# Designs tried in a protein design chat: VH-VL binders against q8ixk2r445to577. Part 261

Target 1, 133 residues: q8ixk2r445to577
Amino acid sequence: FFGMLQNKGLTDYCFDYNPPDENQIVGHQVILYLCHGMGQNQFFEYTSQKEIRYNTHQPEGCIAVEAGMDTLIMHLCEETAPENQKFILQEDGSLFHEQSKKCVQAARKESSDSFVPLLRDCTNSDHQKWFFK
Short names: E, the ipSAE of ESMFold2; O, the ipSAE of OpenDDE; V2, 0.75 times the mean of E and O plus 0.25 times the DockQ between their complexes.

## First folded at step 11 (VH-VL)

Design f83 (framework fv_axatilimab; at its last look DockQ between E and O 0.07; V2 from the best seeds 0.00; counts 0 for: pae O 6.7 > 2, placed apart)
Fold by OpenDDE, look of step 11:
Structure f83 (fold): chain C 133 residues (1-133), chain A 120 residues (1-120), chain B 107 residues (1-107)
Amino acid sequence: as target 1 above (133 residues)
Amino acid sequence: EVTLKESGPALVKPTQTLTLTCTFSGFSLSTYGMGVGWIRQPPGKALEWLANIYWDDEKYYNPSLKNRLTISKDTSKNQVVLTMTNMDPVDTATYYCARTYYGDYYFDYWGQGTMVTVSS
Amino acid sequence: DIQMTQSPSSLSASVGDRVTITCRASQDISKYLAWYQQKPGKAPKLLIYDASELQSGVPSRFSGSGSGTDYTLTISSLQPEDFATYYCQQYYSWPYTFGGGTKVEIK
């Protein structure tokens, strides 16, 4: 699966990554932004290694969850996907993080009009449902 | 100024199809993220959400009524249409259309509502 | 579906009273909660969104609070124009659902 990763509950919002420096793509947080399909900042790929790749340039980035965090951070992809980079996109649309045993949920950023994907306990919320478009 | 207004028949016979039109102004369904929803309220009872439609023609329905509901839009006319098949006296209610917006799925502007009575 | 339970179903109060209405969700709705006011023969009017954000033009005597499953609408000093029925609504997941309503009547 590849393309824009869109949320069902938070309608018309997609995974978005726009690092300040195109030559240094790691270490920043993945956010949610209106799905526009322009550029490459909303293009992601779900791989057979259960990675969510941001492969717009080399080296390739993979979404990871750092210890003790509930945010999605861009790391470099590895030859063998590390445990903190493994996700399961289930048939019901839930995006499950294997290591934390939590689901990715679209959430409002505190005290702002922006949104971010966060790890939360898995529920039936449509804010935890995702699909590639 | 944002305004919405419902129009349609005040009386429908059982098993017939209800068609309601929402005509709005002050906003456009060509605007990214904009949406319109339908909510009904039986006399003396609580509100029930029916369906939403958005600028990109994405649609959502109440599962309990999904097989009976169809929502559509005509952006050029600033209209949203709701059809409900196989009407029953239990569907007697005031029907409202209201504006909704991406990420803010509450309803900030409402029409005055139109009363629909289902009776033989 | 998420069930929204309001309490009380009705209450009597006087002008100047502090009024509190409660809404409980059947599960955590993460502050995706709105409050509406409805007067007889009129459409609902949005008062509060995101549990505690006051809609533009709404008097400051209205306030919302809560998290998780429990939320509260408060009218700090009831005014004559505040006698109405109030509804909560969750938009955490489809289908969106409303509470049963709370009628605020004159004592």
Scores: ipSAE 0.017, ipTM 0.668, lowest interface PAE 6.7, mean pLDDT 93
Fold by ESMFold2, look of step 11:
Structure f83 (fold): chain C 133 residues (1-133), chain A 120 residues (1-120), chain B 107 residues (1-107)
Amino acid sequence: as target 1 above (133 residues)
Amino acid sequence: EVTLKESGPALVKPTQTLTLTCTFSGFSLSTYGMGVGWIRQPPGKALEWLANIYWDDEKYYNPSLKNRLTISKDTSKNQVVLTMTNMDPVDTATYYCARTYYGDYYFDYWGQGTMVTVSS
Amino acid sequence: DIQMTQSPSSLSASVGDRVTITCRASQDISKYLAWYQQKPGKAPKLLIYDASELQSGVPSRFSGSGSGTDYTLTISSLQPEDFATYYCQQYYSWPYTFGGGTKVEIK
């Protein structure tokens, strides 16, 4: 799969990566933003290694979850995908993080008007359903 | 078993400060994502959200009441405290504390509530 | 602030009836909607979250549906213990707001 990763429940929102420094793409949080398809911030690749790659730069970024955290952070991709970078996009649209055994959910960041993807216990909520546009 | 219980005065005079304590068990505010909120209900009226506090000590207040509210926690005692200044008879209500979770801003477990009457 | 409008404000129904309660938000809340039951003299109890997800321990006769601005709580077969006031709550944006309530009376 390649394209814009949309949320089913949070209407018209997509994964978005907008690092403050375009030359340093590692270490920043993935957000949700209105799907627009303009520029390169909303295009991701889902790989056979179960990675979600941000591939507009070299070296490529891979979405990861750090131990004890619920947020999705950009790391460098590795030759063999680390466990914290493996996500299963299920047939029902859930996005399962194997290491934590949790699902990615669209949620409002209470400190702002922004939405972010967060790890939560898996449910059937449409906020945990994702698809590529 | 998750439980919450409110404690504080049943009567407050106008202009005084109300202090309410929520004591809870079955969860901890040291747990990532956990929060406690306060909601009130005037007699015969709808619920009104007041404030939330989270495990990381971040605090959020209803904007209409922000200048009057202070929320704090003592994680080691499993307590959350709400302070509301300049009480008025219109603030007469049952006050609830309830558990919430960051990202999921609904309330899954509620205390029994404490009735606060504001009168001369 | 997002205003939540519930209808009807009250209703009477018989045991076994299918009951439907509506909640309308003043703007799209993208299914960030919860339903609560409150019995007289008691605290609210969470029934439904994320518009349609049943809270643990809630009887399956309760269900939620809706999207955008329009949401519905359904009780498929009303029981005597379902006498209560029902509230919706949005958590799409701060501040979180509740509907005015729907009182369900058993005939």
Scores: ipSAE 0.627, ipTM 0.890, lowest interface PAE 1.9, mean pLDDT 91
ESMFold2 (binder alone), look of step 11: mean pLDDT 93; pTM 0.939

Design f84 (framework fv_axatilimab; at its last look DockQ between E and O 0.88; V2 from the best seeds 0.00; counts 0 for: pae E 2.03 > 2)
Fold by OpenDDE, look of step 11:
Formats: sequence, C-alpha cells, structure tokens
Structure f84 (fold): chain C 133 residues (1-133), chain A 120 residues (1-120), chain B 107 residues (1-107)
Amino acid sequence: as target 1 above (133 residues)
Amino acid sequence: EVTLKESGPALVKPTQTLTLTCTFSGFSLSTYGMGVGWIRQPPGKALEWLANIYWDDDKYYNPSLKNRLTISKDTSKNQVVLTMTNMDPVDTATYYCARTRYGDYYFDYWGQGTMVTVSS
Amino acid sequence: DIQMTQSPSSLSASVGDRVTITCRASQDISKYLAWYQQKPGKAPKLLIYDASELQSGVPSRFSGSGSGTDYTLTISSLQPEDFATYYCQQYYDWPYTFGGGTKVEIK
C-alpha cells in the first residue's frame, strides 16, 4: 500500500511529514494535515516488513516509536526493520504498533489546526481507522 | 482507583479571589499525557469549562475568563490549584476538577464538586 | 467558539422507552464529542467518547452516533436509573464547550 494515509474519524486529514531540512529527514514528529496530495510530504508506503516508509528522499525514513513515547518519529529505515518500526495495518483500518501493542489514533494538538497521530489503547474509534488513498 | 476531590472556601465575597485545590490519586501528573481540568456549573445551569493543565505544565484557559484564571500544579502533592480573581455573584457555581489526557480531551473521572457562593 | 446546541432541553419518558438526544455543533468537530450523564447533586459521569465509544462500565443500552456537526445519544430501553440530565461536549477546538443539557424525566 502507498499514497496518502488518511484518517476516517478526522475527516480529510492525512499523515504528513515536513522536516525542516530535506537533507536531514530524521528525528522529527509525524503530524496530521489536510490531505492535499501535493508534494511529497504526504506520500507513505506500507512495506512487507511492516514499515511505514517515507521514501521520497535517500536515505529512506521509517516511522518509529521511541521508548516511553506515544508519538511517531521518523528514523532511518534499516535493512531489517527494527521492532519499534513495525506496524500492522489491519483489515478494519486500525494501525497497530507491535512493540507497544497500541493503536495509532488521530488526536488534536494545542493548535486548532494542528493534529498528530498518537499511540493509544486500541479501540473501535474511527480516529484509529486509517486507509491509503 | 482514580479519585479527585475539590477543596476551598464555600463562601467568597465579591471582588475577592477564589482559590480551589484539586487533590487526586490513582494517577500522576508526572505521567506523560496526564491532565487535570476545571469545570463549573451554576445552579440549574449547564457546564462550563474553565482551564486545563497537563504533565508538561502546558495550560489552557477559557478565553472568556482567561484574564481571571490561573491554573498550577504540584506534582509531588498530586494537587492542581485554580485561582479566579474578582469574583462576582454570577460566578456562584459548583466547581469540579476532572482528569483528562492529551489526545483524549474528554473528562473520564470527576471530583464530587465543591459549591462556591459569591455573596457580600 | 464552537456552539453546541442540544435538543430537546427536556423530555418525558417511561421505563422501557427508546430515548434519543441530539447535539449539533456549529461546525464540523470530526467526532471529537463526549456524552455525560449527571444526576441531581452528583458530578457528571462519562458515558461516550469519540462520538460512539462506550466508556468502560457503561451499560450497552447507551450508544452514540453521528459525524460532522450532528450527533445523537440513544438509550435503547430507558431504565429507572437513567432519569438524569445529559450533556454533550466537544473537544475539537479550544475552548471546550458543552451543550445546554437534556433533562430526561419520568412520564
């Protein structure tokens, strides 16, 4: 699967990554933004290694969850996907993080126009449902 | 078990400052994502959100009352304090503190509330 | 601010009745909506979050639905302990705002 990763509950919002330096793409948080399909900031790939890749630049970035955190941070992809970079996109649309055993949920940030994906206990909320568009 | 309890004066004079304390247990404001909010309810009226504070000391206020409100926390005591200046009889209400989470901004556990009457 | 219009303000019903309460937001709140139950002299109790998720311990006769601006709380079969006032709350934008409440009274 590839393309925009869109949330069902938070209508018209997609995964978005916009690093300050396009040549240094790791270490920043993945956010949610209005789906626009423009540029490369909203293009992600779900791989057979269960990675969510941001592969618009080299080296390729993979979404990871750092220890003790509930945010999604961009790391470099590895030849063998590390445990903290493995996600299961389930048939019901839930995005499950294997290591933490939590689901990715669309959540509002401090600004009215800012949202972020956060790890939360898995529920049937549409805010935890995702699809590639 | 999560519990919250409000404490403070039951009676405040007009123009005085109200100070309420929320003492909680079963969770900590040192925990990532945890928050506590204040909500008030005049007798027979609807609920009104006042302020939130989170583990990282991030604070949010109702804009209509922001200039009168100050929220703070003492993590070591599991307490959150709300101050409200220049009280008026219209501020007479039951004041609640409640637990919330960053990303889950509803209130899942509430204190029993404390009635505050503003009168000369 | 996002205005939450709750309807009706009050209703009378009998035990066993299906009760429906509506909450309309002044703008799309993307299912960031909670429902609370409040009995006289008591604090509100969370029933539903994220528009349709049932809080732990809440009876299954309670359900929430809706999207965009329109949301509904339904009690499939009203029980004696369900006579109370119900409130909706949006948490899409600051400040958080509540509906005006719906008092469910015994007929």
Scores: ipSAE 0.604, ipTM 0.898, lowest interface PAE 1.0, mean pLDDT 94
Fold by ESMFold2, look of step 11:
Structure f84 (fold): chain C 133 residues (1-133), chain A 120 residues (1-120), chain B 107 residues (1-107)
Amino acid sequence: as target 1 above (133 residues)
Amino acid sequence: EVTLKESGPALVKPTQTLTLTCTFSGFSLSTYGMGVGWIRQPPGKALEWLANIYWDDDKYYNPSLKNRLTISKDTSKNQVVLTMTNMDPVDTATYYCARTRYGDYYFDYWGQGTMVTVSS
Amino acid sequence: DIQMTQSPSSLSASVGDRVTITCRASQDISKYLAWYQQKPGKAPKLLIYDASELQSGVPSRFSGSGSGTDYTLTISSLQPEDFATYYCQQYYDWPYTFGGGTKVEIK
């Protein structure tokens, strides 16, 4: 799939990545922002290797979760997808992170007026349901 | 097993400062995302959120009470301390500490509560 | 601040009854809503989070539903241990606010 990755429960919010330097895309957190489709910040590709790729810029980025953390950050894609970059988008819309055995959930960032995707124990919450549009 | 327990004075006089300590076990504030909050409940009335503190020492206060509240933690002792200045009889309530998480700002485990009476 | 209006303020019911309690937010809270049960002299206990997710150890007769501004807690068949006061809480935005409570009493 390719497009805007939207949350079911947090209506009209999409994955968004806005690195401060378009030539250095590694190490920043993925956020959720109102879906708008403008520019390059909200378009992602879900690949056959189970990656979520940010490929509207070069070099291409892949979403990862570092061990012991629950935040989604950008890494460089590799020839063979590392385990921490593998996500399963299931039939029910859940987005499962294989290595951690957790699901991606939309959550509020308390110190600001913004939202972020975080890993949580899997539930049936609509905040854990995602789809491309 | 997650437990929390509040301690502090049961009686304070108007204008005094209240200091409450929450001692907990079964989790640590060194763990990413963990937090502890304080909620109070006047006799026979609704619950009111007061403050949260998180593993990274971020602190959040109810805006209506922000100038009166200070929250702090001692991660090595599994303790969170709430200080509330300039107490008034309307602050008479049961005070609870409870566990929360960054991103999930509901409270999944609560202490038994401690009743604080403010009177002259 | 997001105001949570809970209704009814009290109700009387018999064992076996279906009980429905409502909670209305002053703005869309996108299912960031929890329900708590509180018995006299006890701390609140979390029942439901994310509007409809049952907390571990809570009986399946409890369920939550709703979206936007309107949410409900349902007890499908009231049991003797369910006579208590029930509170909703939003956590869409701070300050985190609670409803006024619904006291469920023996009829």
Scores: ipSAE 0.601, ipTM 0.880, lowest interface PAE 2.0, mean pLDDT 91
ESMFold2 (binder alone), look of step 11: mean pLDDT 93; pTM 0.946

Design f85 (framework fv_axatilimab; at its last look DockQ between E and O 0.80; V2 from the best seeds 0.72)
Fold by ESMFold2, look of step 11:
Parts: C-alpha cells; structure tokens; sequence
Structure f85 (fold): chain C 133 residues (1-133), chain A 120 residues (1-120), chain B 107 residues (1-107)
C-alpha cells in the first residue's frame, strides 16, 4: 500500500511527518494533520516487511515505537525490519504493533491543538481504524 | 480492585484555601500513561473538570480556574493533592477524584466524592 | 469552550421501554464522547467511551451512537435499576465539558 494513511474516526486526518530540520529525519514524533496530499509529508508506504516507510526522502525513515513508550517515532529503516518497526494493518482497519500487542489510536495531545497517533489497548473504536487513500 | 477516596474539610470559609487529598489503590502513578483528575459538581448542576496530573508529573488545569488551582502528587503514597485558593460560596460542590489515561480524557474510576460547603 | 446540550432534561418511562437520550455538541467532536450514569448521592459511573464502546461490566442493553455534533445513548429495555441521571462528556478539546444531564424516572 502507498498513500495517505487516514483515520476513520478523526475524519480527514492523516499521518504526517515534518521534522524541524531536513537533516534531522530521525527521532521526531509522527503527528496527525489534516489530509491535503500536497508535498511529501503525508505519503507513506506499507511494505511486505510490515513497515510504515517515509520513503519520499533519503535516507528512508521507518516508524517505530521504543520499548515502554506509546508514541510513534521516526527511525532509519534497516535491511531486516526490527520488531519495534513492525505494524500489522488488519482487515478491520486496526493497526496492530506486534511487539507491544497494542493498536494505534488517534488522540489529542492534552492542552494542544495537535492530534497524534498513540499505542493503546486494542478496541473496536473508530479512532483505532486506519486506511490508505 | 481500583479505588479512590477524597478527604478534606466539609466546611470552608470564603477567601480560605481548600486542600483536598485523593488516596487511591489498585494502580500507581508510576505506570506509564496513568493519570488522576479532579471534577466537581455543584448541587443540582453539571459536572466541571478541574485538573489532571500524570505519571510524568505533567499538570493541566481548567483555564477558567487556572490561577486558583494547584495539583501535585506523591507517587510513593498513592496520593494526589488539589488546592484551590480564594474560595467563594459559588465553589460549594461535591469534589471527586478519578482515574484516566493520557490521551483518553474520560474517567473510568471515581472516588465517592466529598461535599465542600463554602459559607460564612 | 464546547457546549454540550442534553435532551430531554427529564423523562418518565416504563420498565421494558426503549429509552433514547441525546447530546448535541456546539461543534464537531469526532466521537470523543463518553456517557456516565449517576445515582443520587453517588459518583458518576462510566458507561460508554469513544461514542459507542461499552465499558467493561456495563449491561449490553446500553449502547451509544452518533458522529459529528449529535450523539445518542440508548437503553433497549429499561430496568428498575436504570433510574438515574445520565451525563455526556466531550473530550475533543480542552476543557473537557459535560452536558446538563437527563433524569430518567421509572413509571
């Protein structure tokens, strides 16, 4: 799959990555932003290794969750996908992080105008349902 | 079993500072993402959110009351403390503490509540 | 602040009736909505989160639905123990605000 990764419950919001410096691709949090399809910040590839790649720039980034955390952070992709970079996009639209056994949920960052993807216990909430456009 | 319990004075005079303590068990604020909040309910009126504190010691306050509220925690004692300055009779309410997770700003377990009357 | 308007403010119904309570937000809240039940002298109890997800231990006769600005709590077959006041709460934006409540009386 390739395109904009959208949330079902938080309508018209997409995964977005725009690091503060183009030379600082690694270590920043993925956010949710209104889908627009302009530029390259909202295009991701879901690979056969179960990665979510930010590959419209070099070097390529892969979304990861660090142990004990719940935020989605950009790492460099590796030849063999590490376990913390593997996400299973299920038939029901849930986005399952196998290492943590949790699902990606759209949530508001408290006291902020920003939304972010976070890991949570899996539910049937539309906030945990995702699809590519 | 998750439980929370509020304690503090039942009667406060106008202009005094209210201090409420929430003592809880069955969870810890050392757990990633865990939080405790305070909500009040004036007699016969709607619930009003006051403040949240989280495992990482981040604190958030209702903007309409921000300059009057302070929230703190003692993780080792399983306690959260709310102070509210310059109390007024309109602040008469039942005060609840309740549990939440960061990102999920609804409250899944509540204390029994403590009635605070502000009167001369 | 997002205003939450509940209707009706009060209703009477018989055991076995289907009861519907509505909550309208002053703006789109994208299903960031919870429902609580409160009995006299007691704390609120969470029933529904994310507009439609049933909290553990809540009877299946309770359900939630809605999107955008309009949300509904339904009790499919009213029971005597369902006498209570019901509140909605949005958590789309800070501060988190509650509806004024709907008192359900069994007749």
Amino acid sequence: as target 1 above (133 residues)
Amino acid sequence: EVTLKESGPALVKPTQTLTLTCTFSGFSLSTYGMGVGWIRQPPGKALEWLANIYWDDEKYYNPSLKNRLTISKDTSKNQVVLTMTNMDPVDTATYYCARLYYGDYYFDYWGQGTMVTVSS
Amino acid sequence: DIQMTQSPSSLSASVGDRVTITCRASQDISKYLAWYQQKPGKAPKLLIYDASELQSGVPSRFSGSGSGTDYTLTISSLQPEDFATYYCQQYYDWPYTFGGGTKVEIK
Scores: ipSAE 0.739, ipTM 0.908, lowest interface PAE 1.4, mean pLDDT 92
Fold by OpenDDE, look of step 11:
Structure f85 (fold): chain C 133 residues (1-133), chain A 120 residues (1-120), chain B 107 residues (1-107)
Amino acid sequence: as target 1 above (133 residues)
Amino acid sequence: EVTLKESGPALVKPTQTLTLTCTFSGFSLSTYGMGVGWIRQPPGKALEWLANIYWDDEKYYNPSLKNRLTISKDTSKNQVVLTMTNMDPVDTATYYCARLYYGDYYFDYWGQGTMVTVSS
Amino acid sequence: DIQMTQSPSSLSASVGDRVTITCRASQDISKYLAWYQQKPGKAPKLLIYDASELQSGVPSRFSGSGSGTDYTLTISSLQPEDFATYYCQQYYDWPYTFGGGTKVEIK
């Protein structure tokens, strides 16, 4: 699967990554932004290694969850996907993080125009449902 | 078990400052994502959100009351304090503190509330 | 601010009745909506979050639905302990805002 990763509950919002420096793509938080289908900031790929890959530039970035955190941070992809970068996109749309055993949820950050994906206990909330568009 | 309890004066005179303390257990504001908010309810009226404070000391206020409100925390004591200046009889209400998570922003556990009457 | 219009303000019902309460937001709140139950002299109790997710420990006769601006709380079969006031709350944007409440009274 590839393209925009859009949330079901938070209508018209997609995974978005826009690093301040295009030559240094790791270490920043993945956010949610209105799906616009422009540029490469909203293009992601779900790979056979269960990675969510940001492959617009080389080296490629993969979404990871750091220890003790509930945010999604961009790391470099590795030849063998590390445990903290493995996700299961289930048929029902839930995005499950294997290591933490939590689900990715679209969450409000500061205001109506500020949202982020966060790890939360898995529920049937539409805010935890995702699909590629 | 999560519990919260409000404490403070039951009676405040007009123009005085109200100071309320929320003492909680079962969670800590040193934990990432934890937050505590204040909500009030005049007798027979609807609920009104006042302010939130989070583990990282981030604060949010109701804009209609922002200039009168100050929220703070003492993590070591598991306490959150709300001050409200220039109290008026219209501020007579039951004041609640409640727990919430950053990013979720609904209140899953509430204190029993404390009634505050503003009168001369 | 996002206005939450709750209806009706009050209703009378009997045990066993199906009760529906509605909440309309002044703008799309993307299911960031919670429902609370409040009994006289008591603090509100969380029933539903994210529009349709049942809080743990809440009876299954309670359910929430809706999207966009329109949301509903349903009690499939009203029980004696369900007579109370119910409030909706949006947490899509600051400031948080509550509905005006719906008092469910015994007929």
Scores: ipSAE 0.651, ipTM 0.903, lowest interface PAE 1.0, mean pLDDT 94
ESMFold2 (binder alone), look of step 11: mean pLDDT 93; pTM 0.934

Design f86 (framework fv_axatilimab; at its last look DockQ between E and O 0.89; V2 from the best seeds 0.00; counts 0 for: pae E 2.1 > 2)
Fold by OpenDDE, look of step 11:
Structure f86 (fold): chain C 133 residues (1-133), chain A 120 residues (1-120), chain B 107 residues (1-107)
Amino acid sequence: as target 1 above (133 residues)
Amino acid sequence: EVTLKESGPALVKPTQTLTLTCTFSGFSLSTYGMGVGWIRQPPGKALEWLANIYWNDEKYYNPSLKNRLTISKDTSKNQVVLTMTNMDPVDTATYYCARLYYGDYYFDYWGQGTMVTVSS
Amino acid sequence: DIQMTQSPSSLSASVGDRVTITCRASQDIRNYLAWYQQKPGKAPKLLIYDASELQSGVPSRFSGSGSGTDYTLTISSLQPEDFATYYCQQYYSWPYTFGGGTKVEIK
């Protein structure tokens, strides 16, 4: 699967990554933004290694969850996907993080009109359902 | 078990400052994502959100009351304090503190509330 | 601010009745909606979050539905302990705002 990763509950919002430096793509948080289908900031790929790749620049970035955190952070992809970069996009649309055993949820960011994907206990909420568009 | 309890004066005079304390257990504001908010309810009226504070000391206020509100925390005591200046009879209400989680801005556990009457 | 219009303000029902309460937001709140139950002299109790997710410990006769601006709380079969006031709350945009409440009374 590839393209824009869009949330069901938070209609018209997609995974978005826009690092300040295009030559240093790691270390920043993945956010949610209105799906615009322009540029490469919203282009992601779900791979056979269960990675969510940011396939815009080389080296490629893969979404990871750091220890103790609930945010999605961009790391470099590795030859063998590390445990903290493995996700399962399930049939029902839920995006499951294997290591934390939690689901990715579209959440409102405090103090702004921004939104971010966060790890939460898995529910049947539409905010935890995603699809590639 | 998560519990919260409000404490403070039951009676405040007009123009005085109200200070309320929320003492909680079953969770900590040292935990990533944890937050505590204040909500009030005039007798027979609807609920009104007042302010939130989080583990990282981020604070948020209802814009309509922002200039009158101050929220703070003492993590070591599991307490959150709300101050409200220039109280008026219209501020007579039951004041609640409640737990919320960053990113989930609903309140899952509430204190019993404390009634505050503003009168001369 | 987002206004939450709750209807009806009050209703009378009997045990066993199906009860429906509506909450309308002044704009799309994208399912960031919670429902609370409040009994006289008590604090509100969370029933539903994210429009349709049942809070742990809440009876299954409670359900939430809706999207966009229109949301509904349903009690499939009203029980004696369900007579109370119910509130909706949006948490899509600052400041958080509550509906005016719906008092469910005994017929």
Scores: ipSAE 0.799, ipTM 0.932, lowest interface PAE 0.7, mean pLDDT 95
Fold by ESMFold2, look of step 11:
Structure f86 (fold): chain C 133 residues (1-133), chain A 120 residues (1-120), chain B 107 residues (1-107)
Amino acid sequence: as target 1 above (133 residues)
Amino acid sequence: EVTLKESGPALVKPTQTLTLTCTFSGFSLSTYGMGVGWIRQPPGKALEWLANIYWNDEKYYNPSLKNRLTISKDTSKNQVVLTMTNMDPVDTATYYCARLYYGDYYFDYWGQGTMVTVSS
Amino acid sequence: DIQMTQSPSSLSASVGDRVTITCRASQDIRNYLAWYQQKPGKAPKLLIYDASELQSGVPSRFSGSGSGTDYTLTISSLQPEDFATYYCQQYYSWPYTFGGGTKVEIK
């Protein structure tokens, strides 16, 4: 799959990556932003290695979750996907993180207009359902 | 078993500062993502959110009351403290503390509440 | 602030009735909605979160539905312990706000 990764419950919001330095894409948090398809910030690839790649930039970024954390952060992609970069996009739309056994959920940052994807215990909530547009 | 319990004065005079303590068990604010919030309910009226504090000591306040509220925690004692300055009779309410997770801004376990009356 | 309007303000019903309570938000809240039950002198109890997810330990006769600005709590067969006041709460936009309540009374 390639395109905008959209949330079902948080309608019209997509994965978005907007690093402060376009030439230094590692280490920043993935956010959710209104889907617009403009620029390169909202295009991701779901690969056969179960990666979510930000590949409109070189070197390519892959979404990861560090042990004990719940935030999705950008790392460099590797030739063999590390365990913390593997997500299963299931037929029901849930996005399961294999290492943590948790699901990606759309959540608001408190006292902010920003939304972020976070790992949470898996439920059937539409906030845990994702699809490519 | 998750429990929370509010404690503090039942009567406060106008202009005084209210201090409420939430003591809880069955969870810890050392747990990533965990939080405790305060909600009040005037007699016969709807609930109003006041403040949240999280495991990482981040604090958030209802903007209509922000300059009157202070929230703090003592993780080792399983306690959260709310202070509210310049109390007025309109602040008469039952005050609840309740558990939440960051990102999930609904409250899954509540204390029994403590009634606070503001009157001279 | 997002205004939450519940209707009806009160209703009378008999044991066994299907009860429907409506919550309307002043703008789209994207299913960031919870329902609580509150009995007199007691704390609220969470019933539903994320508009339709049933909280653990809540009887399956309770269900939530809706989207956008219009949300519904349904009790499929009212029981004696269900006579209470019900509140919705949005957590889409800061500050998070509650509806005015719907009192369900014995007919």
Scores: ipSAE 0.606, ipTM 0.875, lowest interface PAE 2.1, mean pLDDT 91
ESMFold2 (binder alone), look of step 11: mean pLDDT 93; pTM 0.933

